Miniprotein binders against a7ua95r516to809. Designs and how they scored, part 30

Target 1, 294 residues: a7ua95r516to809
Amino acid sequence: ASLSLLSISDLVPDLQFIFFWMSNAIEILYFIQQKSPAYMQTIELMDDKAGSKESLLSATISANEEAMTILEEVIMYTFQQCVYYITKTLYVVLPGLLDCNPFGTEPSSEQCRRAAGVCVCAVCVMPEAVRRVVSVFQTTSDLLQQYQVHSEIQSQMFAYLFFFTNVSLFNQLIDKGPARGWFQRSRVLQIQASVKILLDWAKGAGHNHLAQKFFAKFCSTVTILASPPQQLSQMSWKALCAEHPSLKPVQLHRILTQYQLMAELGPLPIWQPSSEDEAYIYRTVDLLESFENH

## First folded at step 4 (miniprotein)

Design Mi
Fold by ESMFold2-Fast, scan of step 4:
Structure Mi (fold): chain B 294 residues (1-294), chain A 81 residues (1-81)
Amino acid sequence: as target 1 above (294 residues)
Amino acid sequence: SKVRITIEVEGPPEVAEILAEIIRWLAEEAGAEEVEVRVEDGRVTITITGLSEEMAKYLLELIKRLAEKYGVKVTYEIEEL
């Protein structure tokens, strides 16, 4: 893989062909689904002359079922190829989202001014790293719209992309966060602001429901880490599990342990797992999320 | 540049015929100038004229994938126009 693969723009010509083929296959499938019942009804209403009607009906049903199966395979193949190229690009750009500062550097009072009654202080700017992630999603949306891909497939595409993004960000934060300083409160607030830009983009694109569903784990993690110590220490283990049902016991325990260390709350474990969850906090195989959607 | 692609499909007649029809539909939607399908002695030949080289290569990759899945043999040749 070369540096050219770091940009979604470099993949647009290849993606255009794949989206074009996928869209056409979907349209043909829907055409067969719509027209086949009318044709079958026409055959059934015909007078049977020496058994020719039954032979024609049987042959048409068989041919229709085989055509639909092959078209579904074409759609699945092209969908998987789109997902492969898009997620490969996302995987490269996503870590930058955890290292950027959407609040910008400190603006001086001289840099703050009003234009048409609006304050133009550069308190929050879209970092290049966030722009790169948004660009991948926007390009995907543009291609789906350009080739008029049916809404069900479009929703499935963004469901998977959000799922992939959530897993990638969660795994990177949990696995590399301590060494990278990502659990420091100032960095967590920057991560939270960057994620909000991404979620706001999803809302504007009409995918708010999917974003809320598929970002739940990463959003829960960031919400816990951004909580003030006074607020978080008032919550029991059971209450935290109830408020963050997307987190597995081992994941919640790891997050709280890191929070305790970073907030310098001392060595006493404040959040005691329930007796039923105690066995599960040591299941290291469940710590990181799988990229396989079950 | 524009190309002519000739595809031969060998396999169970029902599968080969349906695959040929799907290839025809996809090629026509892709802007092919001519699409011809011939059935000769249990073999299906599809000739597609007027696709760009890039489009033709993508179509071939898709066809190879389907051929492997359904156990049909596909042979092809590309000619630059």
Scores: ipSAE 0.023, ipTM 0.546, lowest interface PAE 5.2, mean pLDDT 78

Design Mj
Fold by ESMFold2-Fast, scan of step 4:
Structure Mj (fold): chain B 294 residues (1-294), chain A 81 residues (1-81)
Amino acid sequence: as target 1 above (294 residues)
Amino acid sequence: SKVRITIEVEGPPEVAEILAEAIRWLAEEAGAEEVEVRVEDGRVTITITGLSEEMAKYLLELIKRLAEKYGVKVTYEIEEL
């Protein structure tokens, strides 16, 4: 029952301790790496009586290697703990992103304008569900900055968090989308707008490259579902695969098939592959299935 | 809630003492109110007081991993304060 009410603010005290441990372990590791050469040089300058100098050097090297291994393990473990608690919070709040309406009211065709091939609604606000997700990322960023965690570790953490978010959203959209109505055009436009708010936050936080890389699959899916019918019908299967390299061919085929069914397109379907495209689809799907089963 | 953890480390004395020092340092940095290390009859006992239950669980998980790394046996008990 406590898990259903979980928020990032509830975890901040525990996260602060874990970040503190991680930061300290990183600092100790760097200290050993920096000072070890100077210490070894000091040993090398010592008077060698009865061959003790080489034994001391070997023992020092072994001790430093063991200490560095332990510190690396502590850093990895504390990193994994941070990721675990942050993703546990994300898991609870992410489904809300797919159900929220950033336009304040259900967008209608008369309230939307087409810009660059995409419908744009007149007003957009940050709904509470989106704010909860952004808050998790912002709190993570604040803690990383507060404890002066190395930029490489910070990048790795956001890479993982974005990867987790992408996979979670993609799986929920594909598995539950048809039953939840998330494939309806009005809902897809709402999802697209909500995702844009997350991506805009990531850009502002200096993580644009990571967001573009790790959200690619979900963004491709939403882009396809938001595409105008005429645009999709103009593209060959080869062109669609080339435009969406983050999607496996079987995933792309499933998305397009579900899109046609949910859109209720009337006498002429949005997407209709040629005989050549159909052969490519079956060949690509069969190849992928062969590799997945092997 | 705050807890008290009592940890017994069994293994080669030198290795057990090194692990005990690492545990003491980690507990102090985690905000423990009191950390005691005792060496009696070849056993090292570490008593940590004042950590939250959640933090105590993280510390114990780290200790288990370090104990496996050093090849020592660790037993523990947790008492709620």
Scores: ipSAE 0.006, ipTM 0.202, lowest interface PAE 11.6, mean pLDDT 73

Design Mk
Fold by ESMFold2-Fast, scan of step 4:
Structure Mk (fold): chain B 294 residues (1-294), chain A 81 residues (1-81)
Amino acid sequence: as target 1 above (294 residues)
Amino acid sequence: SKVRITIEVEGPPEVAEILAEVIRFLAEEAGAEEVEVRVEDGRVTITITGLSEEMAKYLLELIKRLAEKYGVKVTYEIEEL
């Protein structure tokens, strides 16, 4: 009885079925949306149909609206199932991003060299933990392309996946970071480099705008933690809030407190909250992010 | 392994007939060899022939979800061909 780690490749057959049904529902909905206006115009242009024109017009509007509503439900349901399977896989692989070292030689790379020296260079290109996360995004992109899912739905799916990734990484770092050593400067720089690989992938895939929008909170957190003490000490609380608007006062305060501890700085007089924000820096209910998209 | 599914939809005719039409479109796009919709005395029967067992089971999952949301009763039978 060993624990089996689900990979994205293990879910591809199930995902193919769901993407297939989602794509079909989208195509049918699009067909009805395109045909409905032309058909309604045809009915409206009918000259002398006595009472039958009004009856036909009313019935057609009602039937088309109901059919579109049912198809929207199918699309929503299949979309949510795809997201469920993909995010379940992401949840398992994302914490590895906070523990990997993209600057070093991986132990597995050294073992690869002992078995077959030729593959050492290729194995070292990307840390395995980062590769696992990227492979989830790439497989999703490949499936969306394979089933010719409309670009608007593709954008919505990646918006949600980036939102989920951001929330998951932020919450893991804030909640478990102190105990795991993730706030140590060397670890923060490794995390920053790993996140850059994900953001570079997103840019290459045509999702740069979505990545910038939905990773803002985690990127702000890592940027602050990676800042040199000489630079960060010159910034007021007001300046930090202005530069990092995605962070709530309690979140910014927690990050700066961790920075002070790891950098072995004295008191935090330069990072004192404004009188307006003072009440909010202790709102623990607002510390962690919700997985509910708003 | 291909199957034949017979689906009976029971509910307000306005909802049942439109749901049956959506089911027909979904089955046809999925590659069903034959889809028949029959309306008789306020009951809608949909017969779908030629889907794989896996596709048929997933379609039934979608139909159950829709039935619950729109307050219609759905019964079905699967026959292996």
Scores: ipSAE 0.266, ipTM 0.755, lowest interface PAE 3.2, mean pLDDT 80

Design Ml
Fold by ESMFold2-Fast, scan of step 4:
Structure Ml (fold): chain B 294 residues (1-294), chain A 81 residues (1-81)
Amino acid sequence: as target 1 above (294 residues)
Amino acid sequence: SKVRITIEVEGPPEVAEILAEVIRYLAEEAGAEEVEVRVEDGRVTITITGLSEEMAKYLLELIKRLAEKYGVKVTYEIEEL
């Protein structure tokens, strides 16, 4: 029985058509790029009796450039549609990742069977919520491989999917986390373990560098929240900013303030922002991340 | 089921002819059995035979997008084979 009617499997028939046309447009673009020099050589070898050779060469170059521009538009459009449907599915399944417990004390053989292909610790079980997210990434990878999409486009797609996932998780944790108890150390450790499963999947799929780059903000946040109070109290504001360059001053300040409220060993020292950064800490418009690439 | 699509593109010849050529390449790469392009009096007619109905419908959505982008008028007819 499916618990979600928006499973990635339900979208595969529609996604197959979009990936098919995207792949076709990429192959044609590649063919024109490869064929263009050969056509130009053929024209160069022709007799230039009436100046027709120069006119034909110019016309061929112009036509190829216009055709490539049109194909790039097709590739862009189909790419955007794929990303739209995939991220719409991710949006539904990602919140579950922040609530699940991979350290569950009641593992089952069914959970271990569903986690096949992912490294699972003896005391860790892949939660259903994490499996749903991994399934979206795996299905995307499968479709890219099935339609033999060029590696550059594959990298761009996963870059965006990781970027989207990072922004979604970060915004949910920052905006709703304090009210939902997600800043508590036990919850943070559960979140960290769940994210590790996603990062391990990305490494196995050959996307480790993309995952490290695009998950930086969320990983920094979780790392800070999971840090022992003694370790964190020894670091200056400047040192924390340097160690977590992906975090804006307002974001770092919010995280540290919530960490102090949830401290197990009592009140922590107040981290004083630099005078330059202090002005930006109160700019609430910079708290949440945008889904737009900049 | 297999279909035949007839597409007419009207607009500046320099745009319509290149667009028709791209449509021809897309259809051929998709496994169309036959693709014909005819140019007469500022109109380009593309006849594509042998695509499945589902593939043909999605191709037409792409063509509509391109028509809007490049400012050409596109009309089409679908015939089931």
Scores: ipSAE 0.510, ipTM 0.867, lowest interface PAE 1.9, mean pLDDT 80

Design Mm
Fold by ESMFold2-Fast, scan of step 4:
Structure Mm (fold): chain B 294 residues (1-294), chain A 81 residues (1-81)
Amino acid sequence: as target 1 above (294 residues)
Amino acid sequence: SKVRITIEVEGPPEVAEILAEVIRWIAEEAGAEEVEVRVEDGRVTITITGLSEEMAKYLLELIKRLAEKYGVKVTYEIEEL
């Protein structure tokens, strides 16, 4: 009941108004940028018998600069509010992605039960937890399209949402994974499949390059954890660092330690940090990612 | 559900007038039926007619935020039509 109350659908009316105001502010800013040169030319063509032309020109430049500053503030504020409400919803639904099974069928929504007369529904059913995350991204995309928000702003929005999702999932997995059993091989494979659904959505939405950039850390983490023991045991620390450059030494060391424990590879550390990295594997302040690092 | 909003902006005339112009343009794009701006003795009055209560609420929140940032005083009154 509590999770349902925090769904993106409950925020859509508020988000619609904020997107509306942001879109309008962007359009007004564009209008000023387009019309200002023409108006300046009009002033320059005026008769200047009393020296009023230069004063009017200076006043108009100042007024346009002030108006643009105010509009930029409005755009920034509304953008931050959209991000705040969307990421607040994401934060609630993202942990479920680490605890769902995309290889099975789950109870369908009412619409899916009607569609379940078709066999395709049974074989392509997304876990509820994955569906909720995808719904947040899709609703955001729909609102940006509905209000015709410029593509640059759309890209900035999804860059931040993917950044937030990556940090949230990575931190949850690293911090809570051992206690939750998320490092078990079967669970890692389920997590990997769920992440693939998100990445496939991003590709379909035209955001593949942003997804590749901002999910790199979490994708590297699940790739390592999903590796067969035979394959991973043959890789040196240097090879792992080269293959997974998004991971900091402390992060890679923590992941490999958990892998070693869960795969029952014995108490001796198999992966030895290079001399250059040895000091950095103990930098616990760098273990978890910051939501403000961008 | 349509309302009339009367907003009074008090502060440095140059800042208040620019803010009023921006508010007028945003309100017009939001579908306001009528927007009137009046300047009298260092006070700028903006009357916006025809917005829904929800739209009016969000406009007022943006105005309050901007007023705080730019050091102008804003007072408002809402009337159902």
Scores: ipSAE 0.018, ipTM 0.505, lowest interface PAE 5.6, mean pLDDT 78

Design Mn
Fold by ESMFold2-Fast, scan of step 4:
Structure Mn (fold): chain B 294 residues (1-294), chain A 81 residues (1-81)
Amino acid sequence: as target 1 above (294 residues)
Amino acid sequence: SKVRITIEVEGPPEVAEILAEVIRWFAEEAGAEEVEVRVEDGRVTITITGLSEEMAKYLLELIKRLAEKYGVKVTYEIEEL
């Protein structure tokens, strides 16, 4: 009920109620879709002794259409409420992922205990910041399983959560990266390793396809920034665009500019945009991604 | 023909109470004249009045499906009005 909660564990009672309603609404909708035709056939096969068969059939059709509309709205509303609560928690923990060092200190015994539901072996080397993010995903998966939410709805929920995570991380890195030193190569390698832990969790949970699709932009950004100077210098603008189609020209230009500044490569015409892309870059100042999924 | 349905839900309190709420909502959408929910002696009883016999059977099939899904035991009685 409290919107001030920061821990996913604190939200579980509220989420259980919402997931239960969503699951029931889906089941009722499927029941009506499956059983209504048989019920209407029963009415049609009735002897019209009372002279009311056609009226009853018409009323039944109207009632079923109204019920289905209401159930679809309930499903949408409860889905939106679940993602709202989950993403609000996720937004608080995501910035920590950009500052963590997965090559450093071993997790505490409490970290291993609290993340036990994810993966026993991975927990022993998982940083606290990564564990917090994984715990949100794992708790969501557990609740979807507990209330037997249909697999298609589960996929839609993780699609949105991965989309949200990708946009949030990309925007944080692009917007705050220069001031926070996140474009330093050592920091980028730490970010890359942390992201790999999240992607490995998604693969283990059966969501590899969704993770590949929805993390593409952030993964492309980190991949470019982590590239050795000798390798990146050999790639043309056209080759980089082809390798990283998720990045808009203005985003790729900003990333390469930051890379060049950190690597001190000088004013070499290594990454010359096409005429069309150059026009777009100079016309567009919008670097950040929208949370709208289209 | 209109009927009265008396439904008794047996199971964990959290599940039984929420299921009773779902049943009440569906009955109201189906055109029930009156829906009463009572919690006594660890049992949840739902009384639905004014549904046609055909709609009552349809509702009971849904209730049976939900009860099976959540491992809850449901018993019912139908009276013709």
Scores: ipSAE 0.014, ipTM 0.408, lowest interface PAE 7.2, mean pLDDT 77

Design Mo
Fold by ESMFold2-Fast, scan of step 4:
Order: structure tokens, then C-alpha cells, then sequence
Structure Mo (fold): chain B 294 residues (1-294), chain A 81 residues (1-81)
């Protein structure tokens, strides 16, 4: 009931209105930006008293700047509303990605029938939990295209959605992973395969650069956890920090501690943090990522 | 169904007039059949005819947000056509 209430399909009508108004404001802003110089030239060519022409130019510049500021507020507000509703839906479906098994799931006949066409085969082999997440991204892409939203705004939208997904998955894995067994090697490999499906979708949609940038933290985490004990135990703390710069010292320490417990490698002295990093590791409040875009 | 909305914006003339102009542009691009802006005694009145009820309600939400942001007073009336 809760999941059904927050499905992306249920939000499409509301999102269509918000995307429409966002696109509307963007087009008006673009029009003002393009036409303002031409209009100013027209005023300059007017054959009137010098003082009157300068007064009109000054007033027009001020009015156009204020109008652009108001339109920017409309764009920001509608953009934030879209992000709010889409991320609220993502929040509900993302935990399933950490629990699904992409290696043993076959699509239903109904799923294949509904997606008739060349794309059918690729979509049909996707686990249901991953499909729900991909559906949110695909619906967002479809709406951006339907309302002809400029590519720069599209990039900003997916940058934020990937940022949110990365933070959400990372926080859930770090916070709940120990209790749910998610740090066990077999589970980590399943998580890695599921995330690869999301990254492959992003690449196909033209957002590979954004996905590589904004999924870096979660991908680093999964890469470390999926590493064989023999290889990982040979790496120094400095080498791991250098290879995974997206991870904060406290985050890397937590990941390695959990890995050590699961792999039965013994105590932490295998990976010795620097004195500077030790001071930072002591601050547990920095363990989880903030959803605020910095 | 289609509606007619009458919006009154009260505040500093320079702010109210530009806000009204932006509202006019937004409504026109949204498919309004008619948009009229009147300025009288420091009050700007915007009459928008022919938007669907859903479109008109969302536009009013945007206008309320802008009014709060820019410190102007907004009152409105909706009439079903």
C-alpha cells in the first residue's frame, strides 16, 4: 500500500504539470536573454531627446534583470519540487536494490509482453527491485524529453538524482549492512552486479560522466568489499586512501573494519591509519553522508 | 473545465509590475486565451481567461510562492467557465 502510494507511475500526472511549468519558465528566460540586446539596440536607435533615451534604457535593463530573477526563482522552485517527488519515490525503492539477486532472477511472461520490441530482452532480464529504480530514472528522462527541457537542466536533474541515490545507498549499506549481512562477499557481489545495471542504464541514456562522478563513493565501497582478502590485505592504508579518494578516512576505516570481520583477518593493525586520519576517524558523526549538495 | 482567474498584486510598483508581467508571460505560454494586466492606484490586476482548472491552480501556487519571496500581497478569485 505504502509502496503503491509512492510509485513513479502514480506521480506522473503531478510531475507533468511541474515539468511543464519549469519548461515554460526556462523558455521565457531564454527568450528574454536572447532578445534583450536587440531591444536595447532598438532603443538606442530611437530619435528622441538624449535624457529620455538614457532613462528608458536604464529602466529596461533594471526591469529585464528583475524579470529574469523572478523566472529563475520559478525554475528553481519547480526543479526542487520535481527533485522532491522523484527522490521520495527513489527512497522507497532503493533499499530493494541492496537485497536483490541479479544472478538468479528470470523475468515474468507479463513483463516481456508489456515491453514489446527490441528493448524487451534487455528490460525483461532485469531484477524487479532494479527495474523499479530504473523506471524512476527512465520516467524522469521521458518527462524531460516530453517537455523539451534544455540539456543543461537535464544534466543538473540527473546529477542530483545520482547524488541522492549514491548517498542513500551508501548510508543504508554502512548503517544497516552489518545487521542485514550485506557486507558478506556473496551479497556484495550481488549488490555490485545490481549497481552495474543502473550504471549501464545511465551510460545508455547519455549520462555516463554524471554517473561516474556521483556514484564514486558507493562504487568505491562496493569495490573494496568485493576485493579478495589476499589482495586487500597486501595494500597499505595510504594505498587504499589514494585508490579511493571519494571515501573519508572514517568511512574507509568503517568499511575495512567490517571487511576484516567478515573475512576473519584478525585485528585492524593490518591497516594502520596516519596520525592525521586517526584524529578524523574518532569523529563518528562524519560517518554518514549528508543529503545536502555541497 | 476552463476557468477565469483574477489576481491582485499589492506592493512596491516596480516589483508588482514586473511580477505581473512575468505572470502574464507564464499564463500566455501555458495557453491562456486572454490575459489582461491593469495598473491602478499602486495595485496591479491580472485577469487570465481560458486555462484549465489544474493549470490555473498550479499557477496560483507559483504566484503565492513568488509573493512570499518578494514581499508583495496577492489576492485572487477563480470563476469556472
Amino acid sequence: as target 1 above (294 residues)
Amino acid sequence: SKVRITIEVEGPPEVAEILAEVIRWLAERAGAEEVEVRVEDGRVTITITGLSEEMAKYLLELIKRLAEKYGVKVTYEIEEL
Scores: ipSAE 0.463, ipTM 0.852, lowest interface PAE 1.9, mean pLDDT 81
Fold by OpenDDE base, second read of step 4:
Structure Mo (fold): chain B 294 residues (1-294), chain A 81 residues (1-81)
Amino acid sequence: as target 1 above (294 residues)
Amino acid sequence: SKVRITIEVEGPPEVAEILAEVIRWLAERAGAEEVEVRVEDGRVTITITGLSEEMAKYLLELIKRLAEKYGVKVTYEIEEL
């Protein structure tokens, strides 16, 4: 089957298996960490029959250390597999978010239609392209809750997924935006509305802080592009840098240059980079975000 | 002293079988001499031989926790060897 046809629903059986083992491994690891000291103390209080106590204690310590190491490996592996499958589905659906018109009328989800005919839940009233993205996150959330995965692991997973989403959307917008007309004000306003729906979902799901942190770069870009020319043309380079600290100088410069071209403003001296930033605006290697070093 | 533990798991076959494999995995690493798993019509029986009494008690507490988490019924018997 072509990767383009793979939905998150098709991966649910495999994800369920991985989440099950991840949750079990975490629970076992936690148990060992909490109970091992008390267990060792119990052995220490036993009558010493000719060195048997010391050998049992050493064997127990070694077995616990080995078990903990293996469990940590299982947790890491299962986490990576979850992230791999989920990001693969995100990769397929995220481009649709940039092309989405959230002001159009679209049908409710097929899943909700089967249950209630016409569902008016928050997800069913979303534009299809936004709903597909939200569905990936919601399915992930539901699975994490269903298998009672530790809250720290849940937070780490959503942090990475939001990071991935931000990098993907930002890079696509910067690279393909001019050619696809995504820098046009009308299209930017559509993108802004779509992102707001996603952020509102994240807030409702309890991930508001993570979403605000990891979507900062994409949100800053969209905010600048959504600004009226009359307003943005009055903002200096330094002011824009201060308001949008998530953007590197090269990124801000690219955004402003493309904005200028789209809005036919001509050269604006007020947007000229500072002498300190002048060397950095030419670092094209820093223009796109890396998926590495999260 | 070494013990033999017989564990019975009652629940959905899929969950019971997975729990049995987890128990086997834990028992082997705990130094069990022998681990037998029998699956019969939705009941899983696990027999662990050769653990110390202390290790057996520790393993049983973990099994209880897992059983509670998955909503399965676990019963056990301990025999001294």
Scores: ipSAE 0.079, ipTM 0.584, lowest interface PAE 2.5, mean pLDDT 87

Design Mp
Fold by ESMFold2-Fast, scan of step 4:
Structure Mp (fold): chain B 294 residues (1-294), chain A 81 residues (1-81)
Amino acid sequence: as target 1 above (294 residues)
Amino acid sequence: SKVRITIEVEGPPEVAEILAEVIRWLAEQAGAEEVEVRVEDGRVTITITGLSEEMAKYLLELIKRLAEKYGVKVTYEIEEL
């Protein structure tokens, strides 16, 4: 129900049951796939009367195919339920990542350094908003490990969760960022630091390749916005497109426009779209990302 | 909080029997103490004993989803042990 959105911890008992059923269905499917060739070979080697062996083989193949189809539906259903509840929780906690300040806990303060010396513990303390997001990913990882879900399914689940997170963060930053002040340089640097904590978690969890792939658009956006004015002003439109291929022309143009407005660099346009891209910078229908387009 | 669930599946025999076999495998993996499948005149009855109430309810939810997809009719009864 609706109360399932309050926290990932509240969902754990329900998620445990769903993960349990998904894991069992996967194991049974794997067992059939592993044992089916051996059973087929056994049938082929049977000393049988003319015709009856072939009928048995055909019946066994048909039964195995139908059983595998039903198990695949169970796996798909349980997988869909897991990602549905997990992404609902992510959707609620993700906006906080854009507003938090991770620099408040770093050892740059004299008080922090005095209290802990070389203060590893203070550096490791995450803002509450980032901790909530990491908690969702960590709980998912823990459940996948607890129920021994196959690595391929684990990769598919984190691919989906990273894709969802990327689209959600990108769309919120582009759509609401100007009104919320998220394009201010100090805020962009805070967002960049928060995202780094999330990416570092993914690397530690063995999902670095998936994180690099599915966070590319949001990471490109934050990287551009965090660039020093001197460096960014020296880059051509062509160079920016080459460095950030995940961004559509309209998206890149919007990001650069916001950068110029917040940095007070002077009149537009500093960056000129190529003649090939000019038509696409005004395609506002392509500005925001779809959860269906990856 | 252990339960016994009795499930009746009505539909094409080939579909109902395969669904019953999948249900049996899932219940056994879930730690059911006993699973019995009976086939009589195009009706398949599955009796599962020893699952927790929560596990049994979730299994029934999965069965309802599969029944809808494959066009079979499912009725069930839950009994506390």
Scores: ipSAE 0.311, ipTM 0.777, lowest interface PAE 3.2, mean pLDDT 80

